# VHH binders against Mitochondrial Rho GTPase 3 (MIRO3): the designs that were tried, part 10

Target 1, 175 residues: Mitochondrial Rho GTPase 3 (MIRO3), of Arabidopsis thaliana (Mouse-ear cress) (q9ma88r425to599)
Amino acid sequence: RKVVQCFVFGPKNAGKSALLNQFIGRSYDDDSNNNNGSTDEHYAVNMVKEPGVISDTDKTLVLKEVRIKDDGFMLSKEALAACDVAIFIYDSSDEYSWNRAVDMLAEVATIAKDSGYVFPCLMVAAKTDLDPFPVAIQESTRVTQDIGIDAPIPISSKLGDVSNLFRKILTAAEN
Short names: E, the ipSAE of ESMFold2; O, the ipSAE of OpenDDE; V2, 0.75 times the mean of E and O plus 0.25 times the DockQ between their complexes.

## First folded at step 5 (VHH)

Design g57 (framework vhh_7mjh_2)
Fold by ESMFold2-Fast, scan of step 5:
Structure g57 (fold): chain B 175 residues (1-175), chain A 118 residues (1-118)
Amino acid sequence: as target 1 above (175 residues)
Amino acid sequence: EVQLVESGGGLVQPGGSLRLSCAASGFTFSSYGMSWVRQAPGKGLEWIGRIWSGGRTSYNPSLKSLVTISRDNSKNTLYLQMNSLRAEDTATYYCAREGIYGDYFDYWGQGTTVTVSS
């Protein structure tokens, strides 16, 4: 089966949980409650129509939220082996959120390069129903050009405007 | 082991300028956002500003015209340039590393003291 594993990164309150909930209207923890207590994983799974193709078969997309804790969260090199596409979501009204997401992208790209992994990275501008931080549009365009990625993809979970993102994720995974 | 070591502090005269350095080791310096924080005697911590991995800077609005933060990734070094120093700038200055997946500072230096006095 053709399954695309999308890792979702972003700072606290960037809209990761809202995006996952909007995607399926349902989410679940990856791990059972056991001796190790690993309940930090959060998954959302749905089927999405192939972009630009008339078909009876939907593609399966898995959004895996990468969670952050106060005691620190260490991403292993091995964890990235399963990544087909990474998205970095930020609150478009918050300058700190933007800069933090860019830093996360730089770190994940460095780990991937050092480990020989190849997958596309996409910036996602969440909460576009809010006013952007001053100079946000100009700064985000310049920075994405400087680091060699596409311009940020806007979404709003409150407005239900997220379908374009899922299509772009599938397209990026196939390129 | 992650280490941050500040240097360049000392006694300076009012109106003078000073550059502090923070030497980083034990991690990929170029990938982390870095901040400067100060603490005046008997007062709380005051955030000065940050520089992101790509070189973008954000400053405390109260201090923006007086300080410049820069970095040299080839030397694993963070800098704080201070101009027009005043007695109120007397403090212990710390460099701090932003956590990769956290909204907090995960490592701090031991600090370097700046005294502005005639």
Scores: ipSAE 0.007, ipTM 0.237, lowest interface PAE 9.0, mean pLDDT 73

Design g58 (framework vhh_7mjh_2)
Fold by ESMFold2-Fast, scan of step 5:
Structure g58 (fold): chain B 175 residues (1-175), chain A 118 residues (1-118)
Amino acid sequence: as target 1 above (175 residues)
Amino acid sequence: EVQLVESGGGLVQPGGSLRLSCAASGFTFSSYAMSWVRQAPGKGLEWIGRIWSGGRTSYNPSLKSLVTISRDNSKNTLYLQMNSLRAEDTATYYCAREGKYGDYFDYWGQGTTVTVSS
């Protein structure tokens, strides 16, 4: 796969900007609207080499931060047609951040299903250098099992540990 | 057009129970997390708890054994069940919608008053 479009969702202060800033390559900001009801977009682009026994295939990974409009509308169904992988990032130390990210995943998954789009959804636990909120392991295990998704992928932008996430995104986009 | 209307408040004796309702209109109720917040006379706002769109609940640890929050998405209605009421529970109770951007309450009801007194 030559280009992988990864849409990045998550509540305010979850670490979306920190993740994009850690991404190897170029980053740029697309601000097409201002003043009430604006939609801001942030992009980070990198070409990664997928390991192979004899040869590697170069891939371009694009992380696109999805910003929620002031009215709470997250994304049009037409815009989701470009999504290859969706990630939902939350602050692992904040119970509110976790619950909000789960609700965002449910909303996006519903829109995708209603529109006939199929793409993998991954939960991302950010700020794992901080103490987790009470019952975090119990809560995340129960919820991910209930909705049929993989356990959250831990990252820490402060510690620079984000490379495993990028590999998982590329793997999910393939199959 | 967003409206939140609380009902069910009134005078109740200590040890009694009360169920508050919040009727929501003007938005897709099932897509929003909802909270209950109270304010005792002369005091600040105290968050009681929230119910997420999927039905999961989170409570103020000081109140979790005394209250239950539930919702009926088919009726666009939020509920607060209160048991073992004490004089300290005397307050105006507000229904609030959780904003999807900025992690804040974006709409509030006008409140319903609960008085616990013998």
Scores: ipSAE 0.035, ipTM 0.478, lowest interface PAE 5.0, mean pLDDT 75

Design g59 (framework vhh_7mjh_2)
Fold by ESMFold2-Fast, scan of step 5:
Structure g59 (fold): chain B 175 residues (1-175), chain A 118 residues (1-118)
Amino acid sequence: as target 1 above (175 residues)
Amino acid sequence: EVQLVESGGGLVQPGGSLRLSCAASGFTFSSYGMSWVRQAPGKGLEWIGRIYSGGRTSYNPSLKSLVTISRDNSKNTLYLQMNSLRAEDTATYYCAKEGRYGDYFDYWGQGTTVTVSS
């Protein structure tokens, strides 16, 4: 597909904004200074070149941050129809961040099943420049094997290492 | 509105077993992770373990061989099974709801007391 819509979930302080800021196109917060506070939309768009044998096709990757408010998602059930890939980002140094991200994945998977939507879900381990929380390896290995998803994809915005994440998102959208 | 009510505490002999229950109301129980926490007399809070919304568990490594956490979403009930109880397990046991999008624990029960004594 030429356009891949990736919905970005994760608890507060997980690194969602930092990830989107690494995409071409600055966040709304960068432009809104003190006078423009009425919009909750935040997304980043980039074109990713995919090589072909006799024909190259550019794919457009859209990252849409899902806002959190009042212990719930700022997202309608109908909006999930547009989702091609969901990622769940957590602070790899914070056990409670991990817990919340997995709970979000379970909730989104339940809504998708109830609505008949099918899309891959990926866990993203952010802030890998920090020490992992105790039992992080045991928990992440066990959980991802139990629910049948790939191991968490590590990134670090501080170190600028996000090179594998976007490729994995595009690959997941095709499989 | 949110209520957590622990039960099943009491006096138990060393080496015995005990199962605690926590009845939850006022929220969508199946959507949240739940934890057990205890406090021995004159000591601080000690986290025992959690069960995530999907049913998997994570335990305090010092307690993992002694306890099992489970849940029944149809009954809005959380359980803590304890085996091989020792005098040092004497404590007030609390059920705690995890805040998925904010605080670590946003609601606590009032606790149930377990006394391990001959």
Scores: ipSAE 0.000, ipTM 0.215, lowest interface PAE 11.6, mean pLDDT 75

Design g60 (from g1, 18 letters changed; framework vhh_8fcz_2)
Fold by ESMFold2-Fast, scan of step 5:
Structure g60 (fold): chain B 175 residues (1-175), chain A 119 residues (1-119)
Amino acid sequence: as target 1 above (175 residues)
Amino acid sequence: QVQLVESGGGLVQPGGSLRLSCAASGFTFSSYGMNWVRQPPGKGLEWVSGIWSSGSRTTYATSVKGRFTIIRDNDKKMVYLQMTSLKTEDTAVYYCAREGIYGDYFDYEGQGTQVTVSS
């Protein structure tokens, strides 16, 4: 099976743990898809059957929470060698969460550029069921345009939002 | 022990300027992002501005963008907030805050410095 390693970055309370838990829970709620997922605090694995392709081929999607700094040490360029897709998750109702996620993306992009590694980066807007800060919607579109990435992908507690994110991650990994 | 000490607050008229300072000690200052947060009277904490560990990137809350400038001096272990065009709504206790590791909002804050914007 093809394995897609997705590194998950984001500030505290952005929804990283909720995303990892929903990722596994979503698959088990779908009897037609039998995804055989597992999760822990920093690691979630799910097998995803790709619609419209060879029926006997499954892809394994791995969501791994990654720290940009740990005990004051910066994430090494060698650690990014295993990254197929990076996502940066933020709380859509919190201006600081948005700004910190953008900072994280810029830090990771700088390390990747210095190492010569190339992988797609996606912004993920979590907690979209909360009232968003009004200016954040305009600013998020402008900033993602400025840094050359797609507009943020919204997710909430709704199953459809999380499923859409899985497909976008897999699509980004294909180039 | 980690310490953050703010100074530079005071009384200023609307349209005026103030420069806040924060002296850091007890950690490798150049390895951490720094932020300013504030608490207006009777309200919760709100984030104001952030600066990367290198100083190469700064961010601002929409309410202060274009009026405030955050700068840092890693050699002196200082972070500053230059405030211009002050409004009555900027009245608050201002805190210097260290960015937490692993997505923590802020793992340390100082004792704060009072800014009062009034005629």
Scores: ipSAE 0.011, ipTM 0.453, lowest interface PAE 8.8, mean pLDDT 74

Design g61 (from g1, 19 letters changed; framework vhh_8fcz_2)
Fold by ESMFold2-Fast, scan of step 5:
Structure g61 (fold): chain B 175 residues (1-175), chain A 119 residues (1-119)
Amino acid sequence: as target 1 above (175 residues)
Amino acid sequence: QVQLVESGGGLVQPGGSLRLSCAASGFTFSSYGMNWVRQPPGKGLEWVSRIWSSGSRTTYADSVKGRFTIIRDNDKKMVYLQMTSLKTEDTAVYYCAREGIYGDYFDYEGQGTQVTVSS
């Protein structure tokens, strides 16, 4: 049984709380209703069966919400060593949300590389049931390609369309 | 008390330039990222530009890239928005906004300064 630690980054109202609630099997609620007080960390865990595996194998996936202070760093060297996958979630209808998620990815990727740690980074486009802002598709493809990561993974916690993300996280962790 | 005071707005012809200023007080200015946001008549708030607390990185909305420049002076506790090649669609009330401690929302805005671009 392997434990996969996925760090979840993203700006306020990007859908982080909705994703974590969906992951642990809670019914969808509006993201603004789930954004109570601020905290440095939220945890959600689940056991995931791997489709296509010959043996019946269980993995434990941990989603850990992390907040980054501007020009500061909230992750210790110990936390960086524990990270298997980082995801950066943004509201696909909000240009500010996209730009903040990209900035967070740039901060985390730079600090990880400078500290000698390597883990996959994934962009996650949340609230895809809403209309996207202009230029998003072209700009997101360019940015992810330049950094060497996959194109943004679309999800909608409101529509329950999140299972593909969990599969991709587990796949990325098997680097 | 946290205070943000914008100035520099006015009436300008299309293709013209304006420089907006925001004077900050009541907090450690160098510890916070700063933003410019705008509200066109009859519309919602639109994010325009962001500058990191150190000034080392700036980002811009697609609609203003190449035309606007955000600058900060931490010693003077000022943030500026240099606007060039102004278009009628840039007409809006412009607000200086401080982002929260983790840089993921706005916790304070000023009273705003009106920019009108008209021929």
Scores: ipSAE 0.028, ipTM 0.523, lowest interface PAE 7.2, mean pLDDT 74

Design g62 (framework vhh_rezetamig_d1; at its last look DockQ between E and O 0.73; V2 from the best seeds 0.00; counts 0 for: pae E 6.5 > 2)
Fold by ESMFold2-Fast, scan of step 5:
Formats: sequence, C-alpha cells, structure tokens
Structure g62 (fold): chain B 175 residues (1-175), chain A 120 residues (1-120)
Amino acid sequence: as target 1 above (175 residues)
Amino acid sequence: QLQLQESGPGLVKPSETLSLTCTVSGGSISSGSYYWGWIRQPPGKGLEWIGHIWYSGRTYYNPSLENRVTISVDTSKNQFSLKLSSVTAADTAVYYCAREGIYGDYFDYRGQGTLVTVSS
C-alpha cells in the first residue's frame, strides 16, 4: 500500500503530540547517486514538515491523533475503516496512563472485530527516560501475551529516538 | 435521551459509610466507549473527582480518597454505585454521577446531583 494510515490513541499527557512532532521531516534514507559532499545519511528528496507525516519513495506514513469533540466522542465503524495501523501510546512511568491505553486498545479491537476490520495494534511506551511504574514490565508482559499482541515499543521524545517505532509500523502494515 | 439519576440517603452519620446509586436510562452501561463515575462539590468549593469504573469492573480512584472509596457496576440493572467509608463533616457535598468518554478526560454528561450531609 502506498499510504499507511495510522490512528494514534492515548490518554491525556501520554505523549501523543510529542510523538507526532517527532515525525515532522522524517523520511527513509534515499540511496540516490550524489557526489556533492559526503554525509552519513541520504534522505528522500522532500522533507515533510506536517506533524504526523513521514514518507519515502515507496510508502507514506500518516499519523492521525484521535481527538476529543466538545460534545463527546465515540469512534464510529465508518471512521475506523480508514485505519491501517492502530497505535496506543502511554506514559511508561504512570500506571493510570497504562491502564487507560489498555482500555482504549480493548475497545478499538472490539469495534474492529465486530465490523470485520483487520489491522495491527501496537502499544507504545513513551517517556522511557523516566522510571517505570512498579511492576510495569510484569504487567505489560502479562497483558500483551493475554491479548496476543507484541510487547510495547519504547520511545523517548527527550532522547529523540522513534526510528524503531517507524520500522515496527511498516512491518505491521505489511502483516 | 441519556439520563443519570443519583439516589441514596441525604444524611449520613460520622464514621459510617456513604452509599449512593446511579441509575442510567437511555443508554447502556455495558458499552466500552464510556467510563461511569462520581464527582462531588463541597459547599463553597470546586468540583472534586472521586473515581470512575469501566463496564468490565476496572476502577480508577482519586489517590486522596482511594483507601475509602469503592465504585461498583451492576450491568443487569444498568446501575453503578459509590461507597465512601469512614465519613466526616468534610465529606458533606453535592454528589454527582457522570459519564466520561474513554478517549477523553472530560465528563460529557452528569446527573442533577444529590446533597449528602454528614452530621449526627
């Protein structure tokens, strides 16, 4: 698929905005032949400056935050039809944030199943520069095994490392 | 149309347990799209979140109250309840039951409120 639509879910202060900002201007390395100066990296011809969009010559990833409406919000099955990958982000230092993200994943998975939609769900552990909440590793291992999903993918906006998440999204989108 | 209605005693003695029930009509409590919770407003003060519950029975409590609070759900009656133990005069407040969307931290609907006075 040329465009991969990723829906980003997560409780308040989980790091959704920081994640989307980290994707501004990101792209895969482009192996184009260029003899003008030596650099360690060669990127695609266009730098994307819109939050939540990264691209290369093969695929474009679009990250869309699921937003709250003033009159309340309920995710429709029609809206979910556009989802290629669902991302559930939580603050790795906050057990409340973890529990809220797990609830969101369970609800989205239920809607997808009831609607006949199939897409991968990824848990993302944000703020890994902070200490994890008590029993976080044991809890996340148990829950992800029970759900049948991969272990949470760690990221830190403070450390600037989201490349592993990008690779995991592309792999998941390819089934 | 969704309606939430609080019920329970308006007077509770110090050291006893405050018990309130919220009856939900016009919507199902068994929906994973919503949390159901309790907030209160003491006289002359702002709103204080007490806690909320998901239809699965998972609960979230205000850390300041968690050792005294129990919220439970009865999906067969489309009701949820609050128990607050060891009450004092400081627990005197108007108590509201409320609904919160799972994707947000905003209560989008609440009941009319019920005054609970802690006094002998």
Scores: ipSAE 0.598, ipTM 0.829, lowest interface PAE 1.4, mean pLDDT 77
Fold by OpenDDE, look of step 8:
Structure g62 (fold): chain B 175 residues (1-175), chain A 120 residues (1-120)
Amino acid sequence: as target 1 above (175 residues)
Amino acid sequence: QLQLQESGPGLVKPSETLSLTCTVSGGSISSGSYYWGWIRQPPGKGLEWIGHIWYSGRTYYNPSLENRVTISVDTSKNQFSLKLSSVTAADTAVYYCAREGIYGDYFDYRGQGTLVTVSS
C-alpha cells in the first residue's frame, strides 16, 4: 500500500481542520471553533477506497495541516521534501481568504522550485454552502489558468460532500 | 536580528495625510513568506490592524480604512510605508510596523511604535 502525503495549506477559517475531521469521520467542526478543547490534530490518516472495489491496493492518504505555532512558522525546504501533493483551501465566500491562499500557493511553488521538488498543487474552494464572493469565479479561473493548475475543487464540509476531493488528491499524486 | 523601525511626523493636522515609513534591518523584505504591515493602538483602545503588503506589491487593507489607506513597499531601500488620508482625531494612535507570517495570523516582529497625534 502506497502512502500519499498531502500538505494542507490555507488561511484561518478556510476549513482546514474541518476537512481533516471529515476525512477521519469526525463530525463537522468549524475552524473558528477549533480553540474549544477538542483534540487539535494537525494531521489525519485514512484509506481512500474506490467505490465498489475491494482492493488490496487501496492507498493511504495523509492530510497534514500546515499551521502556525505560537512562535511563528516558516516553511522549510526540508519539510516540503515529504510532500506528494499540496492543496490550498480557502473560504469561497471570502475574497481575502482566496487572495491569501493564492499567495501561499505562489510561495510554496517558489520554494519547491528552488529546492528542486515537484508535486501537484490543487486549489480547494471550501464553504460552498455560503455565497461566493463576487469575483470568485473570474479570479479562480484566471489564477488557475495562469499557474497551469486545475480549477478549484468545490467542497462543503458542512454538507459532508468531500469524498470526491480525496480521490482527486490521490489521482493528482499519481500523475 | 530583524529590526523594524517606524519613522515619520508625530503630529498631523486634521484632513491631512499621515505618512509613516518602516525601515527593516537584519533581513530582506523581498521574502515571500511574510507580509509587511501596519497596526495601531488608539489611546485606551485595543490594537487595530490597518493592512499589509506582500513583496509583490499586493496589498490588503482593513475594510474600515480601505478607502483612506495606502501601503507601499520599496525593496531597494528595504522599507515599506503607510499613508492614511483625511485624518481625524480618531486616527490618533501609536502606530506599529510589523512582519506577519504568510501562513498564519501572527506578527513575529514589530517596531517600537510611534505616536501620531492628530491635532489642529
Scores: ipSAE 0.774, ipTM 0.898, lowest interface PAE 0.6, mean pLDDT 89
Fold by ESMFold2, look of step 6:
Structure g62 (fold): chain B 175 residues (1-175), chain A 120 residues (1-120)
Amino acid sequence: as target 1 above (175 residues)
Amino acid sequence: QLQLQESGPGLVKPSETLSLTCTVSGGSISSGSYYWGWIRQPPGKGLEWIGHIWYSGRTYYNPSLENRVTISVDTSKNQFSLKLSSVTAADTAVYYCAREGIYGDYFDYRGQGTLVTVSS
């Protein structure tokens, strides 16, 4: 069984906690027999199942929410040693949220390069059910092309189905 | 050890530009882990975020002020600055410079503040 450690970055109110809650299967559609996730505000653990596949080789995905605690804890190069994939979630209706996520990606990439760590980075556009900020699609496409990563992966705040994101995280971790 | 100190004129005439500088000592503003920002508190009001700057020069402004605000950084002097154009009496406030963590939305250090009065 393979365990994938995914670090979740993003500004406050971008949807990080909602994503972790959905991953634990707190929704009605959760497969309760596999509900071994944690409700801790810092991380969530569960198995990811691929639709149409019946296999004893399901992958374990750990989502760890990166937050600055009240004591001013900062991301260290030692903390990144466990990271297999980094995602950067932003509120697609809020340009400030987008800009902060881009800055976080740049800083994490710098720390990873300085430390010799190599892991994929993904952008996640949350709350796509709301109106996007002006030029959001053009700006996100341009920036992701400039830095050589895939276009942001959309998720909705209202629908609750984020299984496609989890599968893309696992696919990225394999490469 | 880390200290932030505001400096600049305490009195500004209406329609002119308010200009403040923050000098950082006991730490470097060249870190990618922090934004360097400005906050104000008008008399009888709560704190209002004005904006912040990353050491690279990238800026983020409160949308209600963005047409009048310029924040700049000078890494060689370990300083950053605020310019607020076309001021009115509503811009009278105590202005603080502050450090904000890039991964969270909170300030861990700020200056003692400087009162700027906009008056004829």
Scores: ipSAE 0.157, ipTM 0.585, lowest interface PAE 5.6, mean pLDDT 77
ESMFold2 (binder alone), look of step 6: mean pLDDT 86; pTM 0.880
OpenDDE, look of step 6: ipSAE 0.753; ipTM 0.892
ESMFold2, look of step 8: ipSAE 0.031; ipTM 0.464
ESMFold2 (binder alone), look of step 8: mean pLDDT 86; pTM 0.881

Design g63 (framework vhh_7qbe_3)
Fold by ESMFold2-Fast, scan of step 5:
Structure g63 (fold): chain B 175 residues (1-175), chain A 116 residues (1-116)
Amino acid sequence: as target 1 above (175 residues)
Amino acid sequence: QLQLVESGGGLVQAGGSLRLSCTASGFTYGMGWFRQGPGKEREFVASIWSSGSRTYYADSVKGRFTISRDNAKNTLYLQMNSLKSEDTAVYYCAREGIYGDYFDYWGKGTRVTVSS
């Protein structure tokens, strides 16, 4: 079994806690605040097997939330050495959330380049059950094409939507 | 408050074995071990479901380390065999939050030093 370390970035209220809760199989209540009295680090661990594979070999996917303060994120250069895949989650109904996620991706990409680290970056559009912000399709298409990454992966608080994200994270880690 | 207390660390020769323990209040949740080596961030080592029916290991320790739990004693264990100098770290136990949403409630850690 391989361990895939996925670092989760995104602005406040983008849905990071809801994603981690969904990942370990706990349902997210639309009206609930996930406030389990956070310590310094959050990890969600699950065993993931690719669909259709007949094998005893599987992967352990670890999601690590990168905490933020005053629009910055708390991360050392050394910490990025352990990153296998970075995801940048934003609230698809909030243009400010999108702009902050794009800025975070640019910052992380710069740190990785300066440190000689290479890992795939994925954009994740959360809360897709809400109406998108104006020109969201045009903006996300233009920006992801400009920076050379895949179009944002949509998710909601529904379990089915996050399954696609988990598959794409594992696929990105294989590249 | 919620407390996790790690024990069993120490100095051991390469190729040797060591057993870590962690005692916790509210032992009905999933548990895990993480470690932090010199100049490195914390990394996942192993985890175990509340029932003990499922275990997960980092590739670097698979086949050498075994995680187990004794729910009657509220104790989590990590049996470490064939220790390498790269296993030198402070080892932390962690417990799932109340809603099982992530590993939280870190203890103060126990130091393991592997000499050659």
Scores: ipSAE 0.000, ipTM 0.142, lowest interface PAE 16.2, mean pLDDT 71

Design g64 (framework vhh_rezetamig_d1)
Fold by ESMFold2-Fast, scan of step 5:
Structure g64 (fold): chain B 175 residues (1-175), chain A 120 residues (1-120)
Amino acid sequence: as target 1 above (175 residues)
Amino acid sequence: QLQLQESGPGLVKPSETLSLTCTVSGGSISSGSYYWGWIRQPPGKGLEWIGHIYYSGRTYYNPSLENRVTISVDTSKNQFSLKLSSVTAADTAVYYCAKEGRYGDYFDYRGQGTLVTVSS
């Protein structure tokens, strides 16, 4: 089976939809996702491949976008039972986006700890084609070191540079 | 407990600027990494997002309204404001100020709403 379930968290406009569309081979400009304001689950499934290589892995990766209801409450404890790896995506040019993603990671980590779940958490710096917010490198390095996770993984859906992220997700899930 | 309260004129003449203020109590705009914003509901229609502002002054506006909208924040007064220029009868709505949800996808809190009628 070798199916890896990656839960995708991130604030509004962080690039979650662009990442999922890029993963299934849609262009950055072709964002057809419309949620109608509901908390419906959104999935993208593919096999991770490098250009010119048939595959350096035989695993199937599922990206599940986590959407939050208008009441502001976290997803259920039960929903996290299926998580093999969690990523927290933020707009690298927006300090608010960074702060929201860190807050989401802290809350998901708390629920996981309280529930006895163990899965890797990765920060993802999106829109790296844009200028970073002031002190972004210093702040992101400090926070990730303080919470004991790897430095943020940079991507740009606009530039098509996302394949390294999917490989890192698969590697992190091999616990 | 966090409370949001809209204030401003309930009647605005066509072509003038609609101006509303949101006063935040029981919490601070500058103490959290949240967007604060405005939404409206015209009679018989659904909610329409107008725009958001981060405490640092960064804004995001609805593209359909962006040429008429200005949102500003005054952290010293713990308030944020909406200006909507060149109003018409189509701008008649109940206006809500709101705090964006903890995850940025939805609002956690909104005020009680204030009816703004555009009429001569």
Scores: ipSAE 0.000, ipTM 0.173, lowest interface PAE 12.1, mean pLDDT 72

Design g8 (from g1 with N59Y; framework vhh_8emy_2)
Fold by ESMFold2-Fast, scan of step 5:
Structure g8 (fold): chain B 175 residues (1-175), chain A 119 residues (1-119)
Amino acid sequence: as target 1 above (175 residues)
Amino acid sequence: QVQLQESGGGLVQPGSSLRLSCAASGFTFSSYGMHWVRQAPGKGPEWVSSIWSSGSRTYYATSVKGRFSISRDNPSKTLYLQMNSLRPEDSAVYYCAREGIYGDYFDYRGQGTQVTVSS
């Protein structure tokens, strides 16, 4: 049983709280009574299982919300030592949300590089039930290719479907 | 009492430039990020540009990138938007807005200044 520490970044109103609230109530096995879900405004913890696979693929996923303010980094170099995967959530209908999430990724990547830490970074497109901002598809594809990361992972907490994101986080942590 | 007052709008021809100003009062201007937002008749508000409280980082909507420049003068409590190579689609009421604490979006905005780009 492995523990995966996923740091959750994103601007205000990107859907971080909705994602954390959705996560604490979810597993891939709805019949499981082994619910380890808990939440604080700083983190959410749950056990992720894949139906039809054995217990050695079971993992504990910790989603830790990180807030970044204007004019500085919230996270010290030392705080990033615990990070196995970083996700950057933005509101897919809001261009400022996208720009701020990209800037947060650049800030975190710079701290990690300067500190010798290596962990995958994933962009998460939230609120995909809303209309995207103009040129969003072309811009997001170009930027993620330019910085060497995978295309943004779409989610909608309103529709309750976030299981693909949790699988991708765990897969990224294995690489 | 938080107050934001925009000025500098007007009627210009395509390809022209304008500089908008926003005078802030009633709060510590140097402690807040600031934004420019625009709204054309019959459309929702569109974010245009943002600047950190220190002025050290700026952000631009793709539609204005390379044409507009945001800046601030903290001693005079003034926010600026330099708009170059104006297009008809830039016609809108432009509002300055204050960023909320901990990355909350806009908690206060001004009354706006009208920009009309037409021949």
Scores: ipSAE 0.256, ipTM 0.661, lowest interface PAE 4.0, mean pLDDT 76

